VHH binders against Formin-H (forH). Designs and how they scored, part 57

Target 1, 361 residues: Formin-H (forH), of Dictyostelium discoideum (Social amoeba) (q54n00r34to394)
Amino acid sequence: VSLNEIIDLDREFELLLDKLAIEDPIKRKQMQSLPDISKRTLLEQNKADIYRTVKHKGPIESFADVKSVISSINTKHVPIDIIKTLRIHLNTADRDWIQSFLDNDGVQPILNILKRLERNKNRKRKEHSILQWECTRCIAALMKIKIGMEYIASFPQTTNLMVLCLDTPLIKAKTLVLELLAAIAVTDRGHGAVLTSMIYHKEVKKEITRYFNLVQSLKIEKNAEYLTTCMSFINCIISSPSDLPSRIEIRKAFLNLKILKYIENLRADYNEDKNLLTQLDVFEEELSTDEQLNSQQGTQIGIEDLFSQISSRVTGTPSQQELITLMTHFQRMSSSNLGLGVWTLYNALANQLEDELKIHP
Short names: E, the ipSAE of ESMFold2; O, the ipSAE of OpenDDE; V2, 0.75 times the mean of E and O plus 0.25 times the DockQ between their complexes.

## First folded at step 22 (VHH; framework vhh_sonelokimab_d1)

Design o07 (from o02 with S105T; at its last look DockQ between E and O 0.82; V2 from the best seeds 0.00; counts 0 for: pae E 5.8 > 2)
Fold by OpenDDE, look of step 22:
Structure o07 (fold): chain B 361 residues (1-361), chain A 124 residues (1-124)
Amino acid sequence: as target 1 above (361 residues)
Amino acid sequence: DVQLVESGGGLVQPGGSLRLSCAASGFTFSDYWVGWFRQAPGKEREFIGAISGYEGRTWYADSEKGRFTISRDNSKNTLYLQMNSLRPEDTAVYYCAADKLVGYTLRSYDYEYWGQGTLVTVSS
């Protein structure tokens, strides 16, 4: 992708944000942090349906053709070529055709394929991954149009099956799925759907915690594009809610999974990757911002919550032992005859240290 | 062979309670979402609720929320439906359904396995 193309995309996207009257700077920044594919999708959705005028006379021109296609893909053994053909057509089809497709439950056969593939995971051949990818691409094609996006976002089964594709060995496929989910997550109705689907993912995959596999992928995967997309998705689902408590809650789940440690590692390993670094920065900046906001709103973070946060940040780092030592001191002092005095002294020292650190970051 | 067998249906007076059971066999019950549907005469089959296999999360139709409770015992491979404050309009054949991937969907056609159903009649 040429620099000029990137610049053009960003510019166009900014104009779109203006058009959409997205005035909240936080939301705007979040939108700007979307993957390029998501931006493009949004741009296309908001481009007047008029521009899909290229009536590519594909093999599917009539309502009868739609039914035929739907019937063909609703078979137990769907050739990959049929799905590819469908994808191609979905990318070029006019709004009316797409509407007819949707009205005739055209998405369902695609979902059925995905479902079948997931059920037969033990037999995962390379061919299955390709089929899964092509199905995902069909969904992507539908999402380029507003009515398609709305349909996909409103149908829980779709997002459920999409999230299951996150575990595919095909890097392109899981990247695409993340991009699509990110795009859905930034919509008003889609955010809840994505979160629910992540719960679904936990259930199906028997994860210890929500987002576990996703966060582990940050450790295991070496593809920079995927990692960037992964972080982008994470950033999107965290930052999409307008309310601070919701953001904090979502983020907490990731923090508990030691995402900060992985972020640190990614910074070290991918120090020249601007896209990935940008997403990492977004995560950290948003974390900091929300922490500041939380502190200002006087929400008395319970002692336990504070500890959990600190523990989450320090666990697995060289600072862990230092924290333990410090906590041990606190424990000892809490039982001492010094009473409140010891805490006052600790606070005074802590303040001095903070002041010094501000001067020498 | 996969089997789902509903039981506990019968005649109940309005305002009464009934507990249905569904005994599952032939598959790993704990890995499946299981749910309850009902079909009244001349009506479409409607979703009541479902429960996940791993954490036992429940989903209910909006119309039945609070009145019906779904639970499961994985050790017994059994699904339960507790129905309270029954009404004549609750008269239907109640079906147990199971699917590994159905999740929280309300669509009956997404469920792979079905029981034969048990009749619940609410009449004074």
Scores: ipSAE 0.479, ipTM 0.783, lowest interface PAE 1.2, mean pLDDT 85
Fold by ESMFold2, look of step 22:
Structure o07 (fold): chain B 361 residues (1-361), chain A 124 residues (1-124)
Amino acid sequence: as target 1 above (361 residues)
Amino acid sequence: DVQLVESGGGLVQPGGSLRLSCAASGFTFSDYWVGWFRQAPGKEREFIGAISGYEGRTWYADSEKGRFTISRDNSKNTLYLQMNSLRPEDTAVYYCAADKLVGYTLRSYDYEYWGQGTLVTVSS
């Protein structure tokens, strides 16, 4: 990777931060400090207008008046063709039209459609999923410009209704929702909203614990694009906070759900899928980096918490028996009359091993 | 027919306590977010706090933390608001509200069902 490519990546990432309305200088600096692989991943998720399905040379004449458009979608029954036409118009409308749409609460009727679909569970068929998808595509169109992104990220009911769409059987809609939630999660106001919406999802869907269905989907779903997007979303919500304690706390929820086992299985089943493998690598590299940073900051979790972290990583792998053997040695030596000397020697050997592994991966 | 009926309002001296109740009927109470709002004369409706249906998670306006406690009894289909250390500024009509999908909002607009309100007056 040349210096020009590094400079180009940083400049492209700065443009992405502008698109996502991240204006805080401290937050922008923190985002710019992300590993290059993480920056490329976020850029690919938000590259160009991937959410648009049709290029349109001009406004659709039937959608010229903002208030008339909002009135047509603010009804108890909205034909799907009107939502499709709205989606196309939102992708081609100028900034002033979009600003007027937002100012007249145009987002709320879209959310009301999603809310009615969730309330009417007996209509959870193909037709409901397609309408959910088209409403999500309207939200995506709004998020392509800065004023739309800022509005959506500061409108908490939006993320609540979007996460409820994650239970759709339509894989394209599910994938798009995760893409949009990831984009929201990297913004200052949006990260907390997305995290809170996942608690909301747990409550409404009676999930066993937060993120359970999301992590379980890594085993259930077989679509590589979905799996890549799901891992990218997980990486985004973990990595977006600037402070180490927040990242550790968020990641702990996924480690407790045994995500490392799911990652191991995905590596085996999709060993030629470069995009998915990249996301799996991002998760593990950022875990390792934050473990090193945590050690450098000096506070330890304590013996019980540390063992829980190690156990969650090792249980069910070939390394499990080796860990048991090592712990048996520690148990035996814990009563040694050599005292601190035993532990000092163990630490010295461990440090030497870690140094060797840096040189010879 | 969904119905919410507040009760327990009245006159209370400053520094006193009052417990409001909201009796709910016509829906599966345990599936709904239920919350409290208040409206002083000439003011907009103000969020106090809410409690989730199944897991009983509570959320309060920052200004009300510590003085007010929200609870629910799903077996009695009743929402409660315990108000302590009452001040004259707490004088308002208190409303309960319910919605199936509202979550952690502060906005009254997001709630579908409303009670008629109960008046609380804090005065010497």
Scores: ipSAE 0.166, ipTM 0.649, lowest interface PAE 5.8, mean pLDDT 81
ESMFold2 (binder alone), look of step 22: mean pLDDT 80; pTM 0.830

Design o08 (from o02 with T58E; at its last read DockQ between E and O 0.70; V2 from the best seeds 0.00; counts 0 for: pae E 2.6 > 2)
Fold by OpenDDE, last read:
Structure o08 (fold): chain B 361 residues (1-361), chain A 124 residues (1-124)
Amino acid sequence: as target 1 above (361 residues)
Amino acid sequence: DVQLVESGGGLVQPGGSLRLSCAASGFTFSDYWVGWFRQAPGKEREFIGAISGYEGREWYADSEKGRFTISRDNSKNTLYLQMNSLRPEDTAVYYCAADKLVGYSLRSYDYEYWGQGTLVTVSS
């Protein structure tokens, strides 16, 4: 991808953000940090509304009849070539065709294929991974149009089956799924769907906790694109809610999985990868921002939660011992007026330090 | 072969209680989402509630929330439906269903395996 193409994409995406009247600088920056594929998806969704007029005289491909197409894929054994053809058609079909496809439950047979593949995982032949990939690409094609995106976001089974595809050995497929889920997650209706599907993933895959396998993949996977996309997805699901408590809660799950340690490792291992580093920066910056906001809004973060956050940040670092020492001092503090005086002094010192850090970061 | 066998149905008076059981065999019960449906004469099959396999999370249709309770015993491969404060409108054939991947779907066609059903009649 030429530098010029990247520049063009960013420019086009900026224009889209303007068109969508996204004026909040923070939100805008978050959107700008989306993976390129997500940006393209959003751009395509918004273009499709404009191109109503271009009668693409595409060759009357044999897929003119929506019902026939759906019937052809609504079988127990669907050849991969049919799904490939469907993918191609979905990418070129007009809005009316896609609408008809959706109205006639055309997505369900695709999901049924994915479901069958998941059920038969113990016999996973390379062919199954390809079929899964093609099905995912069909879903991706549908998501290029607003009505398709809305449909997918509103249909829990779709996102549920998509998240199961995250366990495929095909790195491209995993990456695509994450991209799609990220795109869904940034929509108002889709965010909840994605979160629910991640709970579903926990149940089906018997994870210790939500997002466990995803976070572990940051440790296990070596593909930079995947890692970048994974972090982007994580950033999307955390940052999508407008309310601070929701963001904090979602982030907490990742922090509990020691994602900060993995981020540290990724920084070290991929110090030349600008895209990945950007996503890592976004995570840390948003964390910091929300912590600041939380402190300002007086949202009574329970002392326990606050401690948990601090502990998660400091654990495994040289600062851990310092925190322990500090907490030990706090533990010895009396509840007397004298103790109150000491607390006041601590707070004064802390404020002074914060001011100093602002001046000398 | 996968089998689901419902039991515990019968005649009960309004306001009464009944506990249904579903015995599962032929598959790893603990790995499956399992749920209850019912079908009244001349009506469509409707979702009552279900329970997940791993964490045992239960959820219900809004209409049945608080009156019906679903539970499972994985050691016995059995699903239960406790029905309280029964009404004549609860008269139906009750079915247990199982699916490994169904999630939180309320749709009957999303479940792979079904029992033969057990009749519950609520009448004075």
Scores: ipSAE 0.837, ipTM 0.935, lowest interface PAE 0.5, mean pLDDT 87
Fold by ESMFold2, look of step 22:
Structure o08 (fold): chain B 361 residues (1-361), chain A 124 residues (1-124)
Amino acid sequence: as target 1 above (361 residues)
Amino acid sequence: DVQLVESGGGLVQPGGSLRLSCAASGFTFSDYWVGWFRQAPGKEREFIGAISGYEGREWYADSEKGRFTISRDNSKNTLYLQMNSLRPEDTAVYYCAADKLVGYSLRSYDYEYWGQGTLVTVSS
């Protein structure tokens, strides 16, 4: 591969980091140190033109007054035509107009529309999906510039309400939501927000496990662009952390959902789809790379991370109450005058039990 | 109709404990995130903590961790706040709030339903 092709990749990746509002020099350096295949993966995940719009031929005079625009969308019922007009204006407005829109809390009314649509879940209307689509496109328009991207990525409830839109039957809306969430997930503060929002999705939609519906969609949906975007999103949230323990923890959730079987089936069914196959390759190659790194260097898990992992595994099972009872004993005895002796005794009992279970499984 | 009714407030000496209750009706309690806020005279409403309906996940304001415990009893449609090691600065009207979609937000803006409040006074 030529030197010019290597330089072009680095240039395009730097432009991607700028587009995604990643300004932390330490984070940028870490991202630029990624292997070329990982950089290509992130570029592929975010190269879709999610911001394409039909531009008007002349100046647009509607919605010139920011406060009037916000008033028109800050109501209990917003006609679809108003949100479509807002979307068009957001795509053509200059930076100063966008800054004023953000400063006057213009994002909150857009989120309120999404919230009201979810609260009225018993209304199964095609117009709900179209409103979700147009609100998502408004968010996408704001994310085109750095100030909008940073504002959206950190604004309260934004990623929560976006992940709830993943349940729409409109495949274009699902795809756009995943593209936008991936863009947010590569930012320092946005990655945690996206991961937390997937927990929120599990809670609100009563999923059996985190990511369940997302992984199931790889079997259910037949649209290749969606499948590619979904795998790209999954790869993005796994690969974004710079530390190995975080990547292992995130990936484990997908491995427990048997994603490798889904990948096998997708590879067979879409054997000529280069974009999808690339994303499948990225998942397996990153898995292999991290497995090799992990076996060469052990990782220490902190006490908080251990408790989080244990809680995630037993929540919703009959074992949950027994674990709570056990932890109550630990809590009660943690202030014992025996100090280290308490933990030594607990460890001795636990080791004896585990040895017994190996003999009599 | 939706109602949230706080009870259990009163006068408590510094260092004491108090348990607040919030009785809920008019909605499927187990589907809602429920939480506690307080408002001291002349101050803004302040988040204390909340608990989710499906998984029972608790979260607390950083300043209140360790002293206050939130719990719920879905069979009684009741939210509880156990307050320990009370200080005079804890004197406030305590409100319960509920919302189906609030998630982990600390903002009072994001909660749909509110109680009328119960006064807690911590004084010698």
Scores: ipSAE 0.478, ipTM 0.803, lowest interface PAE 2.5, mean pLDDT 83
ESMFold2 (binder alone), look of step 22: mean pLDDT 79; pTM 0.806
OpenDDE, look of step 22: ipSAE 0.784; ipTM 0.917
ESMFold2, fold request of step 23: ipSAE 0.423, 0.468, 0.459; ipTM 0.781, 0.807, 0.795
ESMFold2 (binder alone), fold request of step 23: mean pLDDT 80, 80, 80; pTM 0.817, 0.821, 0.822
OpenDDE, fold request of step 23: ipSAE 0.827, 0.833, 0.823; ipTM 0.936, 0.935, 0.933
ESMFold2, last read: ipSAE 0.473, 0.385, 0.476; ipTM 0.798, 0.757, 0.806
ESMFold2 (binder alone), last read: mean pLDDT 81, 80, 79; pTM 0.826, 0.824, 0.822
OpenDDE, last read: ipSAE 0.827, 0.821; ipTM 0.931, 0.931

## First folded at step 24 (VHH; framework vhh_sonelokimab_d1)

Design f01 (from o08 with Y104F; at its last fold request DockQ between E and O 0.20; V2 from the best seeds 0.00; counts 0 for: pae E 19.1 > 2, placed apart)
Fold by ESMFold2, fold request of step 25:
Structure f01 (fold): chain B 361 residues (1-361), chain A 124 residues (1-124)
Amino acid sequence: as target 1 above (361 residues)
Amino acid sequence: DVQLVESGGGLVQPGGSLRLSCAASGFTFSDYWVGWFRQAPGKEREFIGAISGYEGREWYADSEKGRFTISRDNSKNTLYLQMNSLRPEDTAVYYCAADKLVGFSLRSYDYEYWGQGTLVTVSS
């Protein structure tokens, strides 16, 4: 018998003692001193228990063999019951099983199912929506553990396929996808992947501009949980960058889509929904805070760019008429003999007003 | 028929630079996700980076740490890989790949079209 063979037996027996919860040091030492034949006998007696992670309720006979599980889902046609069984197992599997699943490219067959469903001419059918939903739930299960989250966030194919699921009629699936994308967006590499995936969504779904369908869903969908999650996702992708220019650029896309009008309508229609109102408040407060910070950092912005930003925030809202009136005052005073003094006075009044509103909002 | 042809490989000293080209024909180049992979002897193909069609957005493997730059010229139907600060571990056959992916993939089996490869040797 070789030394390597002896070392392997002792290692496997240590794993058995851990599995059987034999942690008392005296008892453990007694078990470790057993003859090798006794150790092999105990290992054989417990072989299925040592290598089995969970009992199966569905058509997959054993989850102990990761490659067999992956082979069962890496086919051209995967029954939904197999995906449901995998989802349940991913939620209950130990870390080592999940690591092996990831190392053997187990995510790719799930993504291939999503890819085939997107290419199918009947992809809006209820059965396809439920299969997309179950595949998304498999991804969600992987994201609950650190190694799975890091794997999912590491490349854009995952987020690209997830954003295409946003056009499903199943509101629970839409909501889950946005929750998962928000979780990815807070990671260093994942934020860029999510932003890029929204461009991909525009390209594949022939959107007029990025985020168009997302913002339109704030008008179309009537489910308060979805609306709250959608606003939370939007807030998340805007706020995740630590630098002000990045936050301003991302937010500009939503302002150009007139999101402030949608927010106003949501406040009126859901005036008793605390969670949604909180997310609406976050959007507007972050906008105001970043505008103040932008002014205080002394970053010079061209007059044309500034007017464009103001117009994108105000056009289509009740405030538009008041802004036009204010601008006509500026127009009349722009040729004043007082010159700089007029603008200095307007700035002083504006600063005083802004200070007063912070104290008495 | 679709064809991808890599060029620009050769022998280069450690710390040197090299620019690879991939000439595409037989398909509408601007509609395709195009990327670079490499394969050292006895190893799996390794993703380097990819670039989207018209928008030109780029994605890179973390192992590069900004040493490699991908670009595309849709008017010439050509993909480029600029490699700087080359190291002996960069020695490999470099492949160009293309597909109408839903998004880009780090896995080689998701790409339908491949070039024959160009050898890059980094040695003193």
Scores: ipSAE 0.000, ipTM 0.141, lowest interface PAE 19.1, mean pLDDT 78
Fold by OpenDDE, fold request of step 25:
Structure f01 (fold): chain B 361 residues (1-361), chain A 124 residues (1-124)
Amino acid sequence: as target 1 above (361 residues)
Amino acid sequence: DVQLVESGGGLVQPGGSLRLSCAASGFTFSDYWVGWFRQAPGKEREFIGAISGYEGREWYADSEKGRFTISRDNSKNTLYLQMNSLRPEDTAVYYCAADKLVGFSLRSYDYEYWGQGTLVTVSS
């Protein structure tokens, strides 16, 4: 690495710090002491100048103290610069700091900001979209660490508010949200949470059916990265369950929305985009594979498959504990009268869930 | 101004039934998630159940499933709680809560609006 390259990096990084209005001398010094690889990462993350940063002379905020940081963002009016600084800090903070942040409910104020933004949507200000994006990026930063991912995946409010961010006019923000949701969906606990959040989205946005707006976006949006990410997300939520019936059920919802037609159109329009084509291939191949498997296994839903279906529907909901309890009883009782009783209750629950799904597609 | 007003509370014998109502005003009721909570003396406020605004999807605390039923009438801006097979331990102040974005949360602090509550006493 030439001396000139090093000088250029330092210069660019200083400009970035200025652009981000990082005025805290301590924080600035800490940032300047980062490894070159970290500096480059931050520069890359901020290359997309979606917004002109206004140098606001804000109060010097110390980000060393977790409680102080949380206090600074736990207000009705949070300057965007503070959130930007938080984003940067979250990307560079050590595990202990992140753990402390999580332990002190540091995520909640971020969610509160997102909630407030959603409530005030009638004021479509570009500034609000940027703030929403920065909040999402903070969540993204937290998810880079296992403890953060687990926290976010286990907190239904996070995924609920994230799915609402899909309505943002910022294509990069929508893409990011989908990436994050996809990442959550492939986790054991996160899959149910994401599905539940899609129900939430339907409720809040008053969709005709689950996933409607998402599938429609495949028709409306022209950004290849977004489309690829969207298809990736869809593939993730369909393929994440290990049981065939669950995959079939989830996929059916998308098929009912005529996703295959949109896939066909995307193939035609984006025939040179390898990433998008890959995701389209994945969808079709998995569909074919599961159809073949389904034909071989017959229409008999095994007990295991049924449990998997119930699990997929109740995970992340208030009924999760009930399911766990039922499963525990199944483990304890096989053919006893009590076991039969539990089975009866299970069947009743399964039927109810199926009926509910029919009523609320 | 947003208002939630609970009614229907009172004294009931064990094994009895009671129907609570919550009248909402000052906001578009159909756009809100609404739910019931209760707080017994010396205890924390606990979730009973809630119902969504758009599809009317209802969910309950595990302890109350089958005994309590939540319903809503959007044309009347009213939330209902049907309580059956009441027990002395059900004695509490019952609160109605509303929030536009709360989702399937069981946490009281996630709800923005609250009523003043109505007292239910179950005693012989």
Scores: ipSAE 0.863, ipTM 0.947, lowest interface PAE 0.5, mean pLDDT 86
ESMFold2, look of step 24: ipSAE 0.000; ipTM 0.095
ESMFold2 (binder alone), look of step 24: mean pLDDT 78; pTM 0.799
OpenDDE, look of step 24: ipSAE 0.809; ipTM 0.926
ESMFold2, fold request of step 25: ipSAE 0.000, 0.000; ipTM 0.219, 0.185
ESMFold2 (binder alone), fold request of step 25: mean pLDDT 77, 80, 80; pTM 0.797, 0.819, 0.819
OpenDDE, fold request of step 25: ipSAE 0.863, 0.859; ipTM 0.946, 0.945

